# Ledger of designs, part 4: VHH binders against q9uj72

Target 1, 324 residues: q9uj72
Amino acid sequence: MFCGDYVQGTIFPAPNFNPIMDAQMLGGALQGFDCDKDMLINILTQRCNAQRMMIAEAYQSMYGRDLIGDMREQLSDHFKDVMAGLMYPPPLYDAHELWHAMKGVGTDENCLIEILASRTNGEIFQMREAYCLQYSNNLQEDIYSETSGHFRDTLMNLVQGTREEGYTDPAMAAQDAMVLWEACQQKTGEHKTMLQMILCNKSYQQLRLVFQEFQNISGQDMVDAINECYDGYFQELLVAIVLCVRDKPAYFAYRLYSAIHDFGFHNKTVIRILIARSEIDLLTIRKRYKERYGKSLFHDIRNFASGHYKKALLAICAGDAEDY

## First folded at step 1 (VHH)

Design c8 (framework vhh_5c3l_4)
Fold by ESMFold2-Fast, scan of step 1:
Structure c8 (fold): chain B 324 residues (1-324), chain A 122 residues (1-122)
Amino acid sequence: as target 1 above (324 residues)
Amino acid sequence: QVQLQESGGGLVQPGGSLRLSCAASGFTFSYYAMSWVRQAPGKGLEVVSDISGSGGSTTYADSVKGRFTISRDNAKNTLYLQMNSLKPEDTAVYYCAKGRIAVAGTYYFDYRGPGTQVTVSS
């Protein structure tokens, strides 16, 4: 739905869409004498994902070839990752990112945190189905085998996609807040289990009440308390959940800022967030980013990236957007 | 949770018409291309028709081109298949499907409904 009520994306359905014409232009760009990267950017970043799927089908019909495969063969580096990434429906893109987070050398725990802490029940159900369909493996089993401890237990809870929804209960919120406060003081295995059970299973509306009650009884912000009491990926996962509950676009703004300004220049994270959020709340993420960090996301991407990779990221960031 | 529920199937005479409906929930319907897929007795799955998220683009299998029309009502989260000039070979279970992707000549779907039976009498 491009008519989001509270949040806004940057990519919307193109008017007067013609997938046959777009497929022909992309065929010329990829199979012609020169690889026309500007044509790829101009078409793929200005179509919604549903339209890109129709283009891929028209391309297959016209050329007898797979569009994603041809792009992977003709393109390289981060630009390849952006163009190929745009060609996945959201649940399959989530599945793709999770597979590569776990099946490469080492595990990308921050990718697991970002996706599993931020996705709704419906999105989690869809990504589990996409993962099973694409890789013939259960997402739950792969998470279990690649992770351990309370971090694993928390991810296993989130991947069930069974977070409560509906009405709030202020009395329960006060009780849960006391449990969270005791968990931050005692820090036992049992307390870690109680903490993750509350954060993973209560509705977002309920958790906002819990965080307010926690502030009232402890005198401390929930994120600050977690940061003082826990460490490692377990701490990072708990913080991600709290930030998503409070303001999911602000969480993604935080993740983008960290990816751009931290050592290692986390290109995969920037690409993933821009693509995954382009049709949901990327415009709102841009607003949170500017408000919190004093520079626009557009400005930082322009300084971070180069070449056609930069053009592609900026096109996604700026697609159908009025403001920077 | 993604849910797709087909309706409108039944018994019809050759040359007759049927309109299938698919009620969708649990996802942003207008963002996804939707498909009608069928399976005839003793045959594999055949993609009958696709429609883009906006409804602006449609495709049809050669076997149904000119006879079937796919459409959608994004306000009602509903997908339709208008089937005209029905033939005995159109007898199949018809499935509503979300997210058709072509990978190496094979078609994948994020989700399919339970299906609705269409029988064209001989």
Scores: ipSAE 0.000, ipTM 0.106, lowest interface PAE 20.8, mean pLDDT 84

Design c9 (framework vhh_5c3l_4)
Fold by ESMFold2-Fast, scan of step 1:
Structure c9 (fold): chain B 324 residues (1-324), chain A 121 residues (1-121)
Amino acid sequence: as target 1 above (324 residues)
Amino acid sequence: QVQLQESGGGLVQPGGSLRLSCAASGFTFSSYSMSWVRQAPGKGLEVVSDISSSGRTITYADSVKGRFTISRDNAKNTLYLQMNSLKPEDTAVYYCAAGSYFRTLYGMDVRGPGTQVTVSS
């Protein structure tokens, strides 16, 4: 990955970056009589991902050791997951999360929904390549084998990475809105196929027009209509697509709120979103979270996490004490 | 340069046991985490187990917990997987990997050629 300026992220490229000096500091932190976890947090959360990759390379060249392996040796539990997670290039991290969502005892459908509904065409192509390279398996084949029905068909469409990026067409938007309205009333297999093809293949700009036209003909919000007409993971996936089209940072705020408040603290989801969005739109996600839920993301993380794990998450979130 | 060589695979009946070994050369074995990864016919790679450089931290896939035991001998540059209570579902090619469970280590493939384990009556 190349470093760039991310105006809506919480992690930015460090100025005057020296990967050799950072590798030496990390080596000292990991080789001391006790592991200096604060040093690990201070360095790794204040470098962009491309800089962390350069640090790992310098560490290996300097010490003949694997930085990720040494961290895994010294760290435990969710703190280990955060520190290791920061060391993945974004497409490889997505591939890693999808692999673990599918290759356990069960399938983590919410992880599949979150990643495949939210990623751009470019991100999907890169993630598929990373998945094949790391796991010697086709991502599309694994999704097919681990899922079923219209949920599977929709994920299979999204993983192609072929969403339109063209100009808007108001006449087509009105036509597509009629198809969505009919799909909500009839609920046949053919209508579900047409519905998913529209939601998966039309551009975000086009879909916003479609949702507006749907409101005009039905008198109902698109999310409300889907919730009324469908159920299960198919419904959740369709809702995720609509929410991402409308306001992707708000979708991630919703996912974070659910992970923190539903059935305890869903560590994997919180870690994944904070890391994956840290250089993209995590600052905007924080704003949406506060606006929607009345408390800051910083406040909720502080209350539900503990120890160095908490410090690491708060450092990635990059909220101020006054946000608490 | 970096080389990993697995051994100990074979044909066993359900409920049987096998011990896999992986001989490492071309790098400082004691400085790297190690993993066992398997691939069943028509399936993807599954990380079976990983072990930290010192052996202090160990994890297992849920599918093998309580049946498989990973260990390492840093003096001999060797990684082991003791497989007990084998099931037909354990039939796969088993690979040794260095530098965590990823197949690459800073642009290098650090995975052995694999050893076949077949569990069948």
Scores: ipSAE 0.000, ipTM 0.162, lowest interface PAE 17.6, mean pLDDT 85

Design h1 (framework vhh_8h63_2)
Fold by ESMFold2-Fast, scan of step 1:
Structure h1 (fold): chain B 324 residues (1-324), chain A 120 residues (1-120)
Amino acid sequence: as target 1 above (324 residues)
Amino acid sequence: ELQLVESGGGLVQAGGSLTVSCAASGFTFSSYAMGWSRQAPGKERELVAGISSGGSTYYADTVKGRFTISRDNAKNTLYLQMNSLKPEDTAMYYCAADRYSSGWYRYDYWGQGTQVTVSG
């Protein structure tokens, strides 16, 4: 639960909630030859995750079956991914996305970057436990085996979940800014190590002071400096950390814009962000999206997606094309 | 090493057409995704059209059906053909090369821009 107006989600607890009735309606929707996809959307996108878990328990009690399994069996394509994704508790959904990013043909490095650069210490601890429980594998070991170099070293640091919290020291910020400036000029292995240690270990509040001092010293924005000095997934990861520190909702707005408008049209990223952020800051993400790109997220999803997949994404996103 | 030089901007009447071009040098042009962004007075820069190394295209809704992006790999040149121009198309038009993604913060290279003014 969160309270206040500085960040807001789009999905809230339903009033007059009855998990037994919802489970019966979902059972009916999934049975027979004509799957009622509109019923699935109307129920699952209008209940918070805690309520969806109660529905899954009622479904198991009533039918002796797993709701996620039945939906995966009856549904297909991206619509299946959305409906099944809504049924995961947040740490288990993060674990699920990381597992699929690393298992199969190739590695989805952008998924690793997005999750590990953006999650809090608490979210990382819960995600690691969920990963171990569901896959009987250690998340840290899988990251190590699937990645390499400074990119690996940075992800290994982030997955520890040991970022400093609430700490600010203006004198140290000036010193850390000098280290970052030297790292951008020298680019040695030692400098890359010091750079990633600062970005991964200092608190968000401290890093905002560091970035301000960096601009004062170098005359350059931290993101611009990283983009000029580094390449590949290491560069992408460092940029993701900086953007999350500055404005995490704006980072997710950028990720959504890229996923919708990139030449590969990355559906999995759109689905993941909408679900993962629906109860945290998705309304704030929508505001950043419109401010930066001139069109609402609702409008772009409507143009990108089709059918019940589109209906499901728009229901999670909420609002309309004229909002903001 | 890498240079992007936009040209072809100017004053055009509403309903008219204009082609802007971007001459690229210092890199393997054919390997890069390329895009056109614009910045209207008082607004932030926005992507209006993109083209992948393989020729797949993207258009913002505001220009879809009116603008056509194309590339000539032999000439290392990117084009934006603008038809049925509207006063709201008035902006500085920028050429960008995108090595990894078409995201606003991840353009590897930006040109100096070419001004398009649509009167009406």
Scores: ipSAE 0.000, ipTM 0.180, lowest interface PAE 15.0, mean pLDDT 84

Design h10 (framework vhh_8h63_2)
Fold by ESMFold2-Fast, scan of step 1:
Structure h10 (fold): chain B 324 residues (1-324), chain A 125 residues (1-125)
Amino acid sequence: as target 1 above (324 residues)
Amino acid sequence: ELQLVESGGGLVQAGGSLTVSCAASGFTFSSYAMGWSRQAPGKERELVAGISSGGSTYYADTVKGRFTISRDNAKNTLYLQMNSLKPEDTAMYYCAAGTPEQLWKYLSEGRYDYWGQGTQVTVSG
């Protein structure tokens, strides 16, 4: 029926784009007696990232000031995080999120899992360079120092950006499935290393064959087997890899649902996924969310968030509660 | 407490010039856009000029080429230099903090408490 994997974002390039006019309107919005937050939302959520970069350049030329800096100064709370986040090129945004996952008190392992398990080889290469440029530190070294054990070893593999592409071998898939099955039975350090090497290095197409063969020999789903056999962040990372291989938009829908409905409400996760996926597959994520949870992402954001923060998230998500 | 005090109005002959001033206090003047509106007897209040914190300017078509808005952040003062004055420029002149869009909204909603008390400009001719 379909001619391959088809995904859609929610944010597209604006027609008849004028970066000078947009920069002037944003300058006005930030400098008014009441900061015009609706103007910020209406402009920044209706321009693609490339256009937002041109606006920032025009703003610097007109005012001699940094647009992100002015927004951080004038805005507060999660609304500030959304508006500032939209102003990052994607590799710099990934680097920013990874730095803050490791810089604060403790480590945000779920942020490390989400980014490193979901990004392509090209995205990983670009985020490593962005991280080095922005923070003058190696991403790999910071991951190594902030993590440990098999979780660390798996993240270190993923951050290399060396996953095989376009490779399929049915005989090898059957062999790899047997290795995975034995690893779930034995659960030794050597078996954890073998699991990591297969899940991190084989192509997505090859891994889909491996998971089919695993089902045939074990009678069990790969995610179910991992959940029964392993624990902690290592287990969560392995599950994230499998879910991304099968249906990456469905993985992000799961992450959004958890972030919205879990105790403490993970605002940073909602903001990060909506921004990072807005030009890639956020419309497809919305579809998976509705299919799996019975309510639209738009409906749940509307009930979770408030004020201009809510308006901004809904504008990035696009549509209304009746779109699903 | 936001305070705006206009001054510099008076009687001037057609073709003459006049500068009105607005002294601002109670807020960080340099961080805010500012504007001027005017109201003639029996007419609606109209926005005539605006200036951003960075110095970008706006002018209504009725005053373009004749009026110049400027600001002195060290003195917390907004100015409107009016050249080639016409009898039609006779009005009470008011200042406010805000972008042109915000100021248009204030006028349309009748929120006059955001504006100063005004200074009268009368052009004879």
Scores: ipSAE 0.000, ipTM 0.196, lowest interface PAE 18.2, mean pLDDT 86

Design h11 (framework vhh_8h63_2)
Fold by ESMFold2-Fast, scan of step 1:
Structure h11 (fold): chain B 324 residues (1-324), chain A 119 residues (1-119)
Amino acid sequence: as target 1 above (324 residues)
Amino acid sequence: ELQLVESGGGLVQAGGSLTVSCAASGRTFSTYAMGWSRQAPGKERELVAGISSGGRTYYADTVKGRFTISRDNAKNTLYLQMNSLKPEDTAMYYCAAQYSFLGLSYDYWGQGTQVTVSG
């Protein structure tokens, strides 16, 4: 079990874990006279992903059936998406979300931005393989066919998973900052290519130096400059990269706030972020959310969702509306 | 439960060939998607090949055209045929099983078999 490595998350390995007992209780909940949704929430949100996989194995040994399949048959709507989502290993969950962002009416560009701008090289490589294996389609080819222009070119760069790691060069940072400043002034196709190559390929440590040098030469914040000079999904993708480099938990807090408060209410985005970040940095995301927006994430979720769906999201989020 | 045991690793010269096998025991092998991952010392685990319960295959770009994954459901065995081996293929090779109903779940792993390619 590796879930104990995510010290800033909200979900941790359960002590005295018994997968056979948990599987039996889940079997009773799903096969009973009425589906016991509270039992599903209480067990699955209080086990890390590795432990949920062990429960699924015990369930199959005991009942000869797949736990995720039985939950999908018994549950519906957003509650089903939350419970099923908890049962996915992280690379497979990313692959699942990307597939659904690209299949159906239109494309969910914000889902593509969120996942591809925020994942590490290792996470990108693992999700590409999970995507190909599960859907028999190449992730890179699907992104190419569903997107266009500089937005496409930037996503195609990110999906390679070839960002530099670990090394810094202050002289190169000053040079790259000048390139970014000229790109924001000139806005040509060549400059857009230079801009995305810097943001997609340099290490996070290097990019922090670049952003400092950009502030020194331009007198302007990197995000503010991008917002003034570019538009559309290309602009949103570039901003997402900058925000992830500076403070990835703050980026996810921003995404959650937008999903909860935007016209239309983006349930899928809330579900995805809470599950994907639950064992990584969701506790830190909660802190950034409260600091930035003045209300707790728990409070806003409680107002946004209802029923067992609400209970499930709040259990993953943990804490309470007052954070006291 | 499902138990996976790899075998067939060893030392081989660059340009040579080797087949590693994975024997599955326990619940029905045929319902699982299967894969081969490898890990060299100090590097992260890399998925190199996969085969679905229906027989569709995947290969990582690093091994495409050189490696062939196959399965024998009657013998509950997964194979990886490795041709044109390179020193960079040196790694511990792990067998993995995935629940087929909803796609992949990497929850079941073998203990690994070492492949060393000398150059």
Scores: ipSAE 0.000, ipTM 0.117, lowest interface PAE 20.9, mean pLDDT 84

Design h2 (framework vhh_8h63_2)
Fold by ESMFold2-Fast, scan of step 1:
Structure h2 (fold): chain B 324 residues (1-324), chain A 123 residues (1-123)
Amino acid sequence: as target 1 above (324 residues)
Amino acid sequence: ELQLVESGGGLVQAGGSLTVSCAASGRTFSSYAMGWSRQAPGKERELVAGITSGGSTYYADTVKGRFTISRDNAKNTLYLQMNSLKPEDTAMYYCAAGLYYRGSYYPSEYDYWGQGTQVTVSG
């Protein structure tokens, strides 16, 4: 498990942490003629999420006000989204992003795919609880009402958080690979259901064996086969699952590259991934990004964003243009 | 797998319009991100327009507002409608297709290419 599962974030707990002092400095930064945005960046991007929660508690004790509310009131545009986003515990931030993906200006299917395909069983369970607490709605019911078809069925499976964990079975992997290969040949509703059940329910270790057996049987890469056999958001979701199983940091590097360079520039996606992955694997994501695309994530963010928004994203990303 | 064949190129006057098309083989055409790239003599190949499997479109600044990319999945055909053509639009136009994670509007991400169709805009 140690070998092959090692990942590293960019944000770590600050030594000699004083939440009262940080809360006082943030209170000073938010009051007066001009908000001290550099102070907000310097404090919030250099504390881990647990420490930011302690700062918010100290802020409420000192000022009788909500730090997130005060920042949303004083800040604007994407910079506001970054600073406020840092103040959410991870399960609540996932719930927040999913709520806005479904209750915003239409359904953001790519946000649903990104979060539900990439989160662990524990993360899914905590996210569902946070969603219910925050929005008084059931996450599963909202997904059902906002989506349809095999895409819906696949998301409904993932949101259960019941992926197998543990041992591998090479004989079962060979059988599952044959089922996946037949699903690509026949393409019936039943085959789509079988394919979705395998990809959503088998452990990551087991699926890696399944993908190897699939290549042995079909002569084709699993992602290539899915892309040739299926379409729409169902195809995109299945591909996201396979990419996460193979190399989750590389999947997030792909998502960041697409959000920065693809049509419909997706600031929300860049913000979400940088914040959500900052304490998990963002450094590893930076390595995959540089390896895949030839330029550092730092370089591309610097060219994409401007002002304090740029400073905030670069502070979360860390490093420099010459690194990864 | 896909095989791509472009058609519809030719000589057109500045200010005129032309539609080029790309016929693809394969039942899975709808799964590919598709694009149009062009290459003028002595210049690098540039992506001018892209369309994802989901229908989102991209246009290079040089053609934005003048060109329209569209796809007909029932006919396995990609189109580029070119309006208000300029002499600078003179180039060989190539159809390209990429799988989901490789086909993100950029030439380096496309897996399949056609042979090209020549578009010449007179002054």
Scores: ipSAE 0.000, ipTM 0.148, lowest interface PAE 19.1, mean pLDDT 84

Design h3 (framework vhh_8h63_2)
Fold by ESMFold2-Fast, scan of step 1:
Structure h3 (fold): chain B 324 residues (1-324), chain A 121 residues (1-121)
Amino acid sequence: as target 1 above (324 residues)
Amino acid sequence: ELQLVESGGGLVQAGGSLTVSCAASGSIFSSYAMGWSRQAPGKERELVAGISSGGSTYYADTVKGRFTISRDNAKNTLYLQMNSLKPEDTAMYYCTAKPYLWSGYYRFDYWGQGTQVTVSG
């Protein structure tokens, strides 16, 4: 119940909501010989997820059909992924993205890192249950079979959802900082395990104290030290945890910028972050994005996406190119 | 700490070719995404080519079909082969390295002085 950090999304519950009328408009858009994609965007991006669930129920009652199924049949490419993605409850959407990260073409380790490093204990618990119910598989077992080494061990710790909350200990923070400094010097398997246990299990408030003590002892930033001392997906995962502890909206701004400007436009990552964060902190993410990168998220999406796909992403993002 | 040292720049006639190189030392080169950016006087810095740790390549529209990026992980070296050079390609060329999930904001990951390429014509 305590307010610590102020964050804001871009999608809010619509006033005077009528799920029957919305379902009728969507039915007309999808059942015609000419699919009205603008109608889909105008309705689905301007309702919160709970309201979209009520629309799906009204649609099934009126037409005897599944709204998500009809959209997947009529739509294609990335636009289909955006529209279908909006129709998932958040824990089921996380489960869906993790399933496809592991059961698709190869393993998408960056999707595993993004979701497991950024979700709260409650979100992890709900995601595990949604995964089991939807796919009849245990999320922990699938992570274990698809990954290896210290990267696996770190993901297995995070998926337990047992991070400490609410307690800080400055003396322990100083001790943990010394352990992290020694781990950066020695780089043994035991040190990697100790480093993982600290970053995955201590509270965010405690870890901020640890990072401050680490700076005092080493003269170096925690992210810079990890980048110099470790490599591969293990390094990427540790960095993701540190960035989430410091400023989770800034972490998502970083992921979006990388997905848009790194070596190819990573559509799945852009879609996932915009949908998953739309009701949590996407407006705060937009602010961090402009502050760090000089251009608005709106500007960059507008330049790299096209057609109704672009319209859908911009509607979720909201704002304009001159704002954050 | 990863250090990057660019070399191979010089003066070339329009239509000519030039290869610039970047030698990396310190951290594990093979785990980094690598790129080439350039900056002409009075212009913004632009990313012209990139290569992922897995070997996937990116090219800016201004250089696509003329420039080729490559890496030699055994020698910790990044290359940019520039063909059909134009006066508009005249710039300081900078090597950049970033971890896979680090931001595309290249100013923070650039370490070196750059190498000057001048195209006359």
Scores: ipSAE 0.000, ipTM 0.150, lowest interface PAE 16.0, mean pLDDT 84

Design h4 (framework vhh_8h63_2)
Fold by ESMFold2-Fast, scan of step 1:
Structure h4 (fold): chain B 324 residues (1-324), chain A 121 residues (1-121)
Amino acid sequence: as target 1 above (324 residues)
Amino acid sequence: ELQLVESGGGLVQAGGSLTVSCAASGFTFSRYAMGWSRQAPGKERELVAGITWGGSTYYADTVKGRFTISRDNAKNTLYLQMNSLKPEDTAMYYCAARLGYSYDLSPYDYWGQGTQVTVSG
């Protein structure tokens, strides 16, 4: 169910929806000598994903053509990536992003981290199925072949989708905090395995208790301790897990801020987060972004993007620029 | 007072190698993320490589596989090893520092004056 549920996102189901009329408008926009990009933006960013799927079916029925294919043919650059991205069901979009993270030039470890550290058990199971269906490859096997070491072991744990849910035990939280503290002091392979097992398998509610106990024992924030004790993509993955547990919208706000400001503008990450979170928590992400960075996400996108690409991102982000 | 001083630039033949260095002073180097950006005349500045204080690295697609960023915390020095240089790599190369680590929500960006790299062929 991708449409009709409560969400703290920015994109909602359109009332009085007519997929045939929308398909006709998109067909007209794409068939002209000059593509009507504003029409594409106005329709696709104001329909939920389930409605966009119905539009694609109506388009196929009416024109005998694939809407995504026609958009890729007529559009270019990052604007193409935004419009095509909106047409993917969420698990298939996750599968698409993971495939390209592993089969492109080099491996995009930050994309693997972002998706696998942030997705729920249900989302993990759905993306594994979508990946197998779309690419005829096993997601777990591709992760194994493209990664190594404790980074690989941690991703392999996360991709199982077996995190505990709704379980809390304060006494166990104290014990787990001691294990995490010992892991930061000793840093052996066994300690890295214990650290991984705790962070990947305990429920979010349980891990919040663990992090509180860790602060009491060590006098240090869990993220600070990981950053001082570990390195490489293993460190980045562990940090991502902790941040998602504490405040997942704040993690995505941090990822967006980093993609926009941190030694360069990373278009793929901005596009992926805005689309993937548009019907989940993007409105909450906007609030965290403003609270933490003093500027709105809208302001930063407007300053770094241009043209129809900018219009599309701002339409997905929604709201006004007055929150500066 | 934070200072970044780049050095090691020069003229090199296409296909050659060059290492540029950045000497840092006035701050606790080991607590900063570091990066290299470049700017050719009339072009916008491009980030080519970054390294967190924990050692995680980033490379632009244009240099991936050819350039290697590294840091020596004992010497307060950042390095960029450039292999298989192309005329398109000709630019002024700038060192950058960002306070803290990847989750530090109070970053400050500091830049050096740059060192010129010219690749001829």
Scores: ipSAE 0.000, ipTM 0.177, lowest interface PAE 16.8, mean pLDDT 84

